# Designs tried in a protein design chat: VHH binders against Profilin-1 (pfn-1). Part 84

Target 1, 132 residues: Profilin-1 (pfn-1), of Caenorhabditis elegans (q9xw16)
Amino acid sequence: MSGWNAYIDTMTAAAPSIKRCAIVGAADGSVWARTEADNVFKASEEELKTFVALFNDVTQVPAKGADIEGVHYVVPRTEESLIFGKKENTGFFAVKTKSAVLIAVYEGPNEVAAQVRKAVESMQTYLNNAGY
Key: E = the ipSAE of ESMFold2; O = the ipSAE of OpenDDE; V2 = 0.75 times the mean of E and O plus 0.25 times the DockQ between their complexes.

## First folded at step 12 (VHH)

Design wc3 (from wb9 with D99W; framework vhh_6fv0_2; at its last look DockQ between E and O 0.88; V2 from the best seeds 0.81)
Fold by OpenDDE, look of step 14:
Structure wc3 (fold): chain B 132 residues (1-132), chain A 123 residues (1-123)
Amino acid sequence: as target 1 above (132 residues)
Amino acid sequence: QVQLQESGGGLVQPGGSLRLSCAASGFTFSTYDMYWVRQAPEKGLEWVSTISYSGSNTYYKDSVKGRFTVSRDNAKNTLYLQMNSLKPEDAAQYYCAKWYDILTGSFGEFDYRGQGTQVTVSS
């Protein structure tokens, strides 16, 4: 296990309604760490490459949505370093750091989404401060 | 108004057991992940356990794995922490919360916690 797996464990512990999550390279979508076993993050390399590229122009993402693990999400909101997707009682938060993209797929009510966002953004801040 | 009230703490001998409860009101308890945190004397706050809104997922601090069990009864708006095989190092004020940043060790913007319940472990 790489050091990045510890951050996966931290995020899932911080927001237990996260079903799957990954840390990928912002430049190419390469997987640095991800949830595994019963909660394996299943996005393909090609999909992740496309996904991380969305951060090049987040303003266009709400119009077309985003795909993660073969699932299409509507994207109600984007920020410069954040993409928020929803599908029924599921959703995802993706945040960009200096060198990585953190993706957390969650399931639950809207109130849970706020907690998931905070967990992911906390990790974002931590990694940015660490130079990543 | 959000209310969280912890109970069930007390004095036990090493190896003993306690069951903590947290009564929640003023918010839709069943739609929130919930947290247990603790603060030992002259130490900072530390995360103990988290449980998903539905109770389907639970996570624990390494030092309490296998000994502590978090659960919840959404119909009763109550969070629980079963603590078995208690050790002196488990002695602390225990809090339940709607949010805790386990990365920074703080409640952050959401300081929604109760008054806590004291757990003492001594021979």
Scores: ipSAE 0.887, ipTM 0.932, lowest interface PAE 0.5, mean pLDDT 95
Fold by ESMFold2, look of step 13:
Structure wc3 (fold): chain B 132 residues (1-132), chain A 123 residues (1-123)
Amino acid sequence: as target 1 above (132 residues)
Amino acid sequence: QVQLQESGGGLVQPGGSLRLSCAASGFTFSTYDMYWVRQAPEKGLEWVSTISYSGSNTYYKDSVKGRFTVSRDNAKNTLYLQMNSLKPEDAAQYYCAKWYDILTGSFGEFDYRGQGTQVTVSS
């Protein structure tokens, strides 16, 4: 699980309104890399295991929302491999690859949210093409 | 209609300074993260710096950290890049942009950038 930290650095540089992010295993929610220090990604093992399982049937997620870092988000919509959560002026995008889930928590207006989505989807495509 | 206009390039000696400006119109500048990207003669597109919509978060390519400073004035719809201690390897066409894909090294499908401003460093 070393080497994944470079992808965290790339995400924060690509979308500077990301406050915290992580790459976790799609099967079990195990943390491969995350933002640390003053911006530590704080989700528990139990929470992450529950979170990644949402991708088993994304169509049920809008009705119940999603929890990350102890925060409950409304999920306005999902796509086959993407969950968008919103709370006030903050939100998250989570995307699933073959082996991983990338989670990015951001703060900012809807225009910034669209830029964050582009960054996470680009990483999703990159990792899938690399076999992850 | 989105417009970005870079200016402030020119010829400087190694160790010199330049300040680039990017005038934005046709969109709500203050609600977008913004990007500086350059194109060196032999390297293609290269990310230089990123700044968040409020200006509170800034990021730099390692080779320019400590020498370049990105900033923005949301009241004037203007993005800036202060370039100090310029080196020959900094010579390039510099672009400001509403988006740049650092992973793929491209502006992507919606390529909203200006025509650029040329920075030349010679001794």
Scores: ipSAE 0.706, ipTM 0.869, lowest interface PAE 1.2, mean pLDDT 91
Fold by ESMFold2-Fast, scan of step 12:
Structure wc3 (fold): chain B 132 residues (1-132), chain A 123 residues (1-123)
Amino acid sequence: as target 1 above (132 residues)
Amino acid sequence: QVQLQESGGGLVQPGGSLRLSCAASGFTFSTYDMYWVRQAPEKGLEWVSTISYSGSNTYYKDSVKGRFTVSRDNAKNTLYLQMNSLKPEDAAQYYCAKWYDILTGSFGEFDYRGQGTQVTVSS
């Protein structure tokens, strides 16, 4: 959808160390928008359905980790409506809004990770305030 | 102490060029994505450009695409904005920042920006 693609474009401009990202439905993991072409976000529909279900009880996630794009990430800790993980110099931040889950996969040092988190949380607040 | 010091602004004719610099100190410049933001008198903050920590990814406001180029020299802790084909609409105070929230159009409460450098384009 072109409307939701504008938010993908805004997120990548806000945190240019994001390599791939997507906005998916919180209820079913259906893709609303994602990065494409050389930056294509490659998660399957079944993987995304499993991933969004993790938000039903985030306290269980650190024991098992999380899979995104067929890659298993260590999840050191979770917060309400936030799951994040690390694998070497790569990581992700995923946040839940009222009706969506935003997933951003990035590469870079801890300072960049902090900026990616700020961008994702800013978008989360924006979408929640917009009723999404 | 974190410091960001912009320079290179001035008065230019429409169609002219300027190169802005931002000298960074007090933090590990090479590990941060960096931002150029501008504000015209009595107007809100406006995002101009973003560059990734490595310099490999750059993004621009639509109205400056093809005219402005952001770059960085991590060895010198310096951020640059090359501005070509300047228009009266580009006249503003230009700021360098470690973080700018593009969605809200604002700086973070606990993030730093420089004092800015003034760009004036005669009509």
Scores: ipSAE 0.671, ipTM 0.844, lowest interface PAE 1.2, mean pLDDT 89
ESMFold2 (binder alone), look of step 13: mean pLDDT 85; pTM 0.854
OpenDDE, look of step 13: ipSAE 0.817; ipTM 0.910
ESMFold2, look of step 14: ipSAE 0.687; ipTM 0.865
ESMFold2 (binder alone), look of step 14: mean pLDDT 85; pTM 0.853
OpenDDE, second read of step 14: ipSAE 0.873; ipTM 0.927

Design wc4 (from wb9 with D99H; framework vhh_6fv0_2; at its last look DockQ between E and O 0.86; V2 from the best seeds 0.00; counts 0 for: pae E 4.3 > 2)
Fold by ESMFold2, look of step 13:
Structure wc4 (fold): chain B 132 residues (1-132), chain A 123 residues (1-123)
Amino acid sequence: as target 1 above (132 residues)
Amino acid sequence: QVQLQESGGGLVQPGGSLRLSCAASGFTFSTYDMYWVRQAPEKGLEWVSTISYSGSNTYYKDSVKGRFTVSRDNAKNTLYLQMNSLKPEDAAQYYCAKHYDILTGSFGEFDYRGQGTQVTVSS
C-alpha cells in the first residue's frame, strides 16, 4: 500500500474505539486499504460491492439495514454521503468521497460513536480536498 | 460545565521524568476517548497521545513512543501522562482534551481543554 495505509493509521489514532476500518472504491467496493494485522477487516468482495451501491440511493437504506463482515446493522438514519449502522454496543460509520467509501466499525457508547463519526468525516473532507 | 484541569508540570533535566494529571468534571469521563496535546511557544498544537474510553487502546506520536505512557482512572475521572527520558524538544504547554482533530491540529469549535501545565526541560 503506497501510503493508503497511513490514512487507516490516522483514523484509528483519532478514534481508538474503531475496531476495524477500510477505504474502498466507491464504484465497485475494491479494497484500497484496510486494517490488517490483529484486526483484519474481513468483508467479502461481493459484500463490499453491495455495500457501496447503497450510496446510489441512501433514502432506501433505513428500511433494509446494511451488512458488513457478515453482521447485520439497523440503519436508523442516513445523510447524502453518510450511513450510520447500529447493533447493540457496536456500530459503523460509512462516508462517501469523490472516489471512495470510508468504513469504520467501532464498539462503545454513543459518546464514542460521535467521536468516531468526527474522525471519519474529517478524513472524508481531507480526501475530497485531495481529489479522492 | 465541562472542566479539565492539568497538573504535574515543572522543570526537569534532560533524561528526567514527570507525570501529568488531568482532572475531569462536568461530563461522563468514562464514555469519552481522551487526548494529550502540546504547544511550544509560537508553534501550533501537536498531538501527543490518544487513549480509548475504557483505556484498552493507546496511540502515540512517533517521537514519544517508548518514552511516554498514557493511562486513565475512570473511577477518579482522571487522565495521566507518564513522561520518561524527557528531551529538550518535549518542552511545551501540555493540554488534555475530549475533542481533537489530528488532521487539522485543532480542538474544534467547542475548545474543551484546560489551562494546560508547563513542562520545561533544561540542563
Scores: ipSAE 0.258, ipTM 0.651, lowest interface PAE 4.3, mean pLDDT 88
Fold by ESMFold2-Fast, scan of step 12:
Structure wc4 (fold): chain B 132 residues (1-132), chain A 123 residues (1-123)
Amino acid sequence: as target 1 above (132 residues)
Amino acid sequence: QVQLQESGGGLVQPGGSLRLSCAASGFTFSTYDMYWVRQAPEKGLEWVSTISYSGSNTYYKDSVKGRFTVSRDNAKNTLYLQMNSLKPEDAAQYYCAKHYDILTGSFGEFDYRGQGTQVTVSS
């Protein structure tokens, strides 16, 4: 087991409206750490490979949307290292670092979505500064 | 006009208990995750606990787990922190916040904070 679980714990403490999250390899979508038990992140190996490849050209993502844990999300727009989507009261934020992609699925109103985004972006900065 | 007003602090002996309150106004309290943060003299800000907007998820700093309980009453726009088995290391000014960055140890810019409530633990 990796020490990456500590980052998952920090993310959920920083934004407790996160339902499930994971840190995966940017090159291959391999899971480094994820939420477990009642909040287990269930995306398949194949789905994660497809998802991280979206960061090769984020400008194409709004036209097709994104799939996480078998759920299709509408992606209204993207930023260079950020993909986010919404489906009713649920949504996700995914950010790319040098070596990783952090994915957080949340549930709640727009105010908690904004808090989740800030937490995800803070972790992105932290991991980049740590060389990941 | 976001306002947060902490209360309930005081002087207790080691092993004592206090219940802190945070009265919120000027925003829709029920739609925000909330934070308890503390600062001891000559030390930096330290995250203590978070609670989700609905109250269904709570998280704690390791050193306070099992001793502190965060809760909220969305009908009263009030956040609570029940502190049991208090230790000298828990002595600090306690703040509530709707924006707190755990990784940088900082509150949101232009966010209003109360003066906090002082917790002192001594014989």
Scores: ipSAE 0.651, ipTM 0.835, lowest interface PAE 1.3, mean pLDDT 89
Fold by OpenDDE, look of step 13:
Structure wc4 (fold): chain B 132 residues (1-132), chain A 123 residues (1-123)
Amino acid sequence: as target 1 above (132 residues)
Amino acid sequence: QVQLQESGGGLVQPGGSLRLSCAASGFTFSTYDMYWVRQAPEKGLEWVSTISYSGSNTYYKDSVKGRFTVSRDNAKNTLYLQMNSLKPEDAAQYYCAKHYDILTGSFGEFDYRGQGTQVTVSS
């Protein structure tokens, strides 16, 4: 196991409504770490490759939405390094660092979404400061 | 207005037990993940435990795993922390919060915690 697993554990502890979480390479979508056991992050390599490419032009993402783990999410809006989606009582937050994309899939009311966002963005800041 | 009130702290001997409670009001308690944090003398705030809004997921600081149990009663707007096998290093002021950043050790933009409850473990 790599040191990246510790970051997965930190994010899930920070926002327990996260169901699944992954850290992937921003360039190619390769998985560096992910939740496992009962909460395995299930996105395919091909899907992740497509997903991380969305950050090349986030302005187009709301028009087409985003797919994670075979689930299509509506993307209300995007920010430069942030893509988030919603589907019923579920959603995801994805943030881009210098070299990685952090993806957190959550379940719960809108209030927990805010907490999930904070956890992911906090990790984003941490990793950026660390050079990743 | 968001209000959190911790209780249940006290003085115990090593190996003893305490059950902390946190009464919440002023927000929809059942829709928020909740946190326990503590601050020991001359130390900074540290994360202790988190529980999901539904109570289905719980997480703990490594040093308290197997000894502490977080739970909640959403019908009563109450958060709990059962602390067993207490150690001197567990002595601290314990706070409940609905916002806390584990990475930065802060409550975020707003300080959503109570006054805390003191836990003392005598030697």
Scores: ipSAE 0.819, ipTM 0.911, lowest interface PAE 0.5, mean pLDDT 94
ESMFold2 (binder alone), look of step 13: mean pLDDT 83; pTM 0.839

Design wc85 (from wb9 with E109D; framework vhh_6fv0_2; at its last look DockQ between E and O 0.91; V2 from the best seeds 0.76)
Fold by OpenDDE, look of step 13:
Structure wc85 (fold): chain B 132 residues (1-132), chain A 123 residues (1-123)
Amino acid sequence: as target 1 above (132 residues)
Amino acid sequence: QVQLQESGGGLVQPGGSLRLSCAASGFTFSTYDMYWVRQAPEKGLEWVSTISYSGSNTYYKDSVKGRFTVSRDNAKNTLYLQMNSLKPEDAAQYYCAKDYDILTGSFGDFDYRGQGTQVTVSS
């Protein structure tokens, strides 16, 4: 178990409505850590390469949406280091750090989504401060 | 207005049990993940447990795993914490919250918590 798994555990504990999440390399989408067991994060390496590349120009993402784990999400808007999508009662939050992208897939009402966002952004801040 | 009210604390001997309750109002309780946090004397806030909005997922601080059980009754707008095999180090003021950052050990901007309930463990 890598040290990155601890961050996965922290995020899921911080926002228990997260179903699956992963920490991947911002440059190439390589998986550093991910939820496993009953909640395996299922995005392929190829998909993750494509996904992290979205951060190169987030302004175009709302027009085309984003795919995670073979699921297409509508992206209402983006921020410089934040991409989030929605699909019915599910969604995802993805934030970019200095060297990583954190992806959290959640299920629940909009109120839960807000909690998930805060958890992911908190981790983003933590990792950035740590130099990652 | 968001209101949380904790209850169920008290004095117990080591190995004893308590069941904490948190009555919620002023928001749609059933749509929020909820947290238990505690603050021991002369210590900072620490996360104890989290439960998803539906109750389907629960998480615990390592030191309380196997002893504490978080649950909720969304129909009653109530959060629970069953505390078994209590230890002296569990003594603290216990709070429920809908806005807590585990990483920073802090409540949200609005500090949505109740007055807390005191748990004392002593022989």
Scores: ipSAE 0.898, ipTM 0.940, lowest interface PAE 0.5, mean pLDDT 95
Fold by ESMFold2-Fast, scan of step 12:
Structure wc85 (fold): chain B 132 residues (1-132), chain A 123 residues (1-123)
Amino acid sequence: as target 1 above (132 residues)
Amino acid sequence: QVQLQESGGGLVQPGGSLRLSCAASGFTFSTYDMYWVRQAPEKGLEWVSTISYSGSNTYYKDSVKGRFTVSRDNAKNTLYLQMNSLKPEDAAQYYCAKDYDILTGSFGDFDYRGQGTQVTVSS
């Protein structure tokens, strides 16, 4: 049920190599929806608040990296509304919309990373067009 | 050059079964998530199913859940769709793809898909 859970379902169907993902408020990191059960997204409220604040100045992020679910990721570069990182066999893509931040954690080779990025950016465009 | 070739379509009566195959070449099949997409006459493209590169995760359109099963054989560079309990609404041209956007209903810039295989459900 819950409206926002339908977007989580669409995201995982669009890029099935996503292991965990969430949609959170851009202002405060409050969770609107996340993957559950065997794929539960485990970031704390404090960690998410810190993470969404990174979008206030993405140019500072490559120097310090980013933390998601207690894992520190190397962030090689950023774009205006995109932060992404890698650690060993895992990675993440996070995009900011008008009101939300979408976070997707994946595992796999570079080819699926490119597919995950495309799916996350497609959802970003969709939500922006919907006023979120 | 990316090549995808679908086969296995045909005519069945309602309640029948078909197994579609997609032979892939020109890319490292085992490293891509794959899609099954269909298009009925005078309708848009409709997502049917996805499978992760490893085969560990599968997702389905609600109306086909429990009736369709996607699978892959990475050693043979082949993607499959087992279709059971076929309904008239399932009649369509079926495509496999490595580049499909579910939200926009499009294959992206180059249309990385095959020519498709026709599924007809009637007496």
Scores: ipSAE 0.676, ipTM 0.844, lowest interface PAE 1.1, mean pLDDT 89
Fold by ESMFold2, look of step 13:
Structure wc85 (fold): chain B 132 residues (1-132), chain A 123 residues (1-123)
Amino acid sequence: as target 1 above (132 residues)
Amino acid sequence: QVQLQESGGGLVQPGGSLRLSCAASGFTFSTYDMYWVRQAPEKGLEWVSTISYSGSNTYYKDSVKGRFTVSRDNAKNTLYLQMNSLKPEDAAQYYCAKDYDILTGSFGDFDYRGQGTQVTVSS
């Protein structure tokens, strides 16, 4: 997966209020790429395995919330391939593609959240069209 | 309703500098990430730089890193691009944008941009 880091760079440039993000395998949560260095995405293997399984039935997620990087988020809404989580002035958007789950953790107001969602959905469409 | 007005372009010699400004109105400037994008004649849009809503995170196309600096003044609703060490390949119409899709090379679902400002670099 040596070329996957370019997609991480593209997402952070497209939505600069993303603080951390990752591309993980949809079946097992294995990390294909993530933000590194000063802003390392730090979710454990066990946490990611549990997280990607949420997409098996997104309708159950709002009642439970979701955990990423040891942080519990309230999930006010989901869509068939999208989970949105909130905690204070931070949040995440996660989208599922054919083979992967994209996770972006951001900080900022609702206007920024909308820009982040647009960026991750654009990448979702791009990867799906490429067969991933 | 959204208005973006670019200024500061002009003719410059190779190695010279220009400072572009983008005056924003009709929206709460301080709550949006912002983009600089450029277009040379008969070419597609090319992403140049991105800055977060607070100004704390900046990103640049590889070919302009170290030469260009994006900044913003949220009190004045103004976005800036300082361009140093200009090259002929930097010549283009420069736009600031509230929404830009780097993957598709296009403005978002809403085309909120001004007329741009022309940067011309002598050969």
Scores: ipSAE 0.515, ipTM 0.796, lowest interface PAE 1.9, mean pLDDT 90
ESMFold2 (binder alone), look of step 13: mean pLDDT 81; pTM 0.818

Design yc3 (from yb4 with L103I; framework vhh_4orz_3; at its last read DockQ between E and O 0.79; V2 from the best seeds 0.00; counts 0 for: pae E 2.7 > 2)
Fold by OpenDDE, fold request of step 22:
Structure yc3 (fold): chain B 132 residues (1-132), chain A 123 residues (1-123)
Amino acid sequence: as target 1 above (132 residues)
Amino acid sequence: EVQLVESGGGLVQAGGSLRLFCAASGFTFSEYAMAWLRQAPGKRREWVALITRGGYTDYADSVKDRFTISRDNAKNTVSLQMNSLKPEDTAIYFCAAGYPPPIPPSSTEYDYWGQGTQVTVSS
């Protein structure tokens, strides 16, 4: 699935504050693509399996938060296909498509969050329309 | 062996219509996004139309509302209906297949390519 790296590049290009990101299977958390080299997305298989399962009932996530790459994030709220978290000057956006979960970890002030969200949601829309 | 074979090209007058076909074999057709691209003399290859596995379609601005892309998974074919043809539509038209769907849709990178079919529109 080397072709999915183009999606990683597209996501990171759309929002410079994104430090790491990944595309994983919605069913089992299997990694389709992720940032590498200097910005390796380091979530384990077990962690990703647990994370994607959060979308089975997003209403419970704000109460317990979410973990990505061994870091615990506060989750202010959720939507049916959106989970986002915050920790100090960092955060993440995760969106679910028909078959995948897109995860973007970012660093910066709250002002950069809007651009990150737009980047992942744009890709979400494209993949959903494409049947993925 | 992967094969993409285009057909339906030819000479047509401006304002006329033409329908291109592409027959695919050697890979799981239903899993791939299919596209048409074209290359005019002395110009770079450019994206024309895309249809994904899920049936999503997109078009270059230059052909929007004139061209229609469609696919038949039962027959492993993709088609391009070209209406209101213009001399600037003259080019070699290529059928291409890609997985996953290209991003952005206007990408010219695909996994498999046909040899192309000539379309000539006279003024």
Scores: ipSAE 0.781, ipTM 0.887, lowest interface PAE 0.6, mean pLDDT 95
Fold by ESMFold2-Fast, scan of step 12:
Structure yc3 (fold): chain B 132 residues (1-132), chain A 123 residues (1-123)
Amino acid sequence: as target 1 above (132 residues)
Amino acid sequence: EVQLVESGGGLVQAGGSLRLFCAASGFTFSEYAMAWLRQAPGKRREWVALITRGGYTDYADSVKDRFTISRDNAKNTVSLQMNSLKPEDTAIYFCAAGYPPPIPPSSTEYDYWGQGTQVTVSS
């Protein structure tokens, strides 16, 4: 289908604790690629449009949290171009590039979270260098 | 119909230079990553250089500092300037286009390919 699927495969290989992930357009939340089948990333088009708009002012996000796949996450803080959150034993990292937002949902302790963050930030750098 | 047409290959002595050109048509050139790959007799295709739509360039270690890839979106062309050529650079050189850029850049999974141009470097 989409050559962007190779980017999903690269991220999940770098951090096997990623349960579901997607690459979406930064302007509109349109899906470029996502995990499928048994690990399908199932956020709606409307939810993704709302989510990518959070990057217009990340400083407002900790007060409200963020919704991904119908799950409300507590966002303890944000960094420029990075939103991350926790809900019980699950968490996510989302990073913005020039043209895309990468979203990775994982399950596990803080050591696992660090590996997932490293994988999404590495991909963020790669995409920015590629002009995306 | 997509076409990539290479030119500029030939015979050159070691230490010499050549400039390869690739003329593209039939797709939105400015949105594609452009690359050069080469194939020596009896060997698999080897990635040489990449230029993305954003102008980021990357090179195989074997050609770094000797080769320069560039693109001209107004003319739909990509070029490879090859300096300090060695006999081991002898190969058929292929122009390729990918969207999105293959990952890693050394991947041979490009969407469109030219037919190749022969480069022979004599000792």
Scores: ipSAE 0.449, ipTM 0.709, lowest interface PAE 1.9, mean pLDDT 91
Fold by ESMFold2, last read:
Structure yc3 (fold): chain B 132 residues (1-132), chain A 123 residues (1-123)
Amino acid sequence: as target 1 above (132 residues)
Amino acid sequence: EVQLVESGGGLVQAGGSLRLFCAASGFTFSEYAMAWLRQAPGKRREWVALITRGGYTDYADSVKDRFTISRDNAKNTVSLQMNSLKPEDTAIYFCAAGYPPPIPPSSTEYDYWGQGTQVTVSS
């Protein structure tokens, strides 16, 4: 329905281990698009506002961890525009662009994490170049 | 009312150059991705070039390094500079606008379309 849904489809197709993902506004966490139906991305508005604010100082995130969809993740690694979270056999990658934060929640061992990271970073690059 | 109006088409000899223009109105031009597509006689419409609000450009392989898309947000225009033209470039050229930017860039699905301008390249 939304024009941004094609971006969700592109990310999930690029990395099948992605179970849920979303594109949200970097300033306020507003949802531009997300996975729907049985795999709905369930984060609340308040949770998303808190989550995107983590990018204001990514150096503090490993000590605190991060919450998405009511799930708490340990954050073993951050980079200037990237947060990586883990919980059991699941994890997430979140990347920030000029206007948005891309969030991908996946299942699987470390072998699939690289594919998920590549998918979100490719989209990050495209959006940044496109002016988003 | 949204309008996209192409101009600059015509007849040109192979090896020559032509510049197409598209004047846009009725929407927030600076927020839209703009594109040129073309349709040769008996062929399907194909994507030629894309330019996004951030200035990212991409081109079909068949025109890469010969065509240049550009935009002027102050005048609400997009243009296509076509150099080293070949008879295979003969087509009706359409201006199109889409939001958000299409993915992949080669998509032929857009929100708004012009009526097209004919480009004919003779041998």
Scores: ipSAE 0.332, ipTM 0.699, lowest interface PAE 2.7, mean pLDDT 91
ESMFold2, look of step 13: ipSAE 0.330; ipTM 0.693
ESMFold2 (binder alone), look of step 13: mean pLDDT 86; pTM 0.878
OpenDDE, look of step 13: ipSAE 0.690; ipTM 0.845
ESMFold2, fold request of step 22: ipSAE 0.300, 0.315, 0.326; ipTM 0.670, 0.692, 0.693
ESMFold2 (binder alone), fold request of step 22: mean pLDDT 85, 85, 85; pTM 0.863, 0.861, 0.860
OpenDDE, fold request of step 22: ipSAE 0.699, 0.769; ipTM 0.857, 0.882
ESMFold2, last read: ipSAE 0.297, 0.261; ipTM 0.659, 0.648
ESMFold2 (binder alone), last read: mean pLDDT 85, 85, 85; pTM 0.860, 0.863, 0.861
OpenDDE, last read: ipSAE 0.774, 0.726, 0.727; ipTM 0.885, 0.866, 0.868

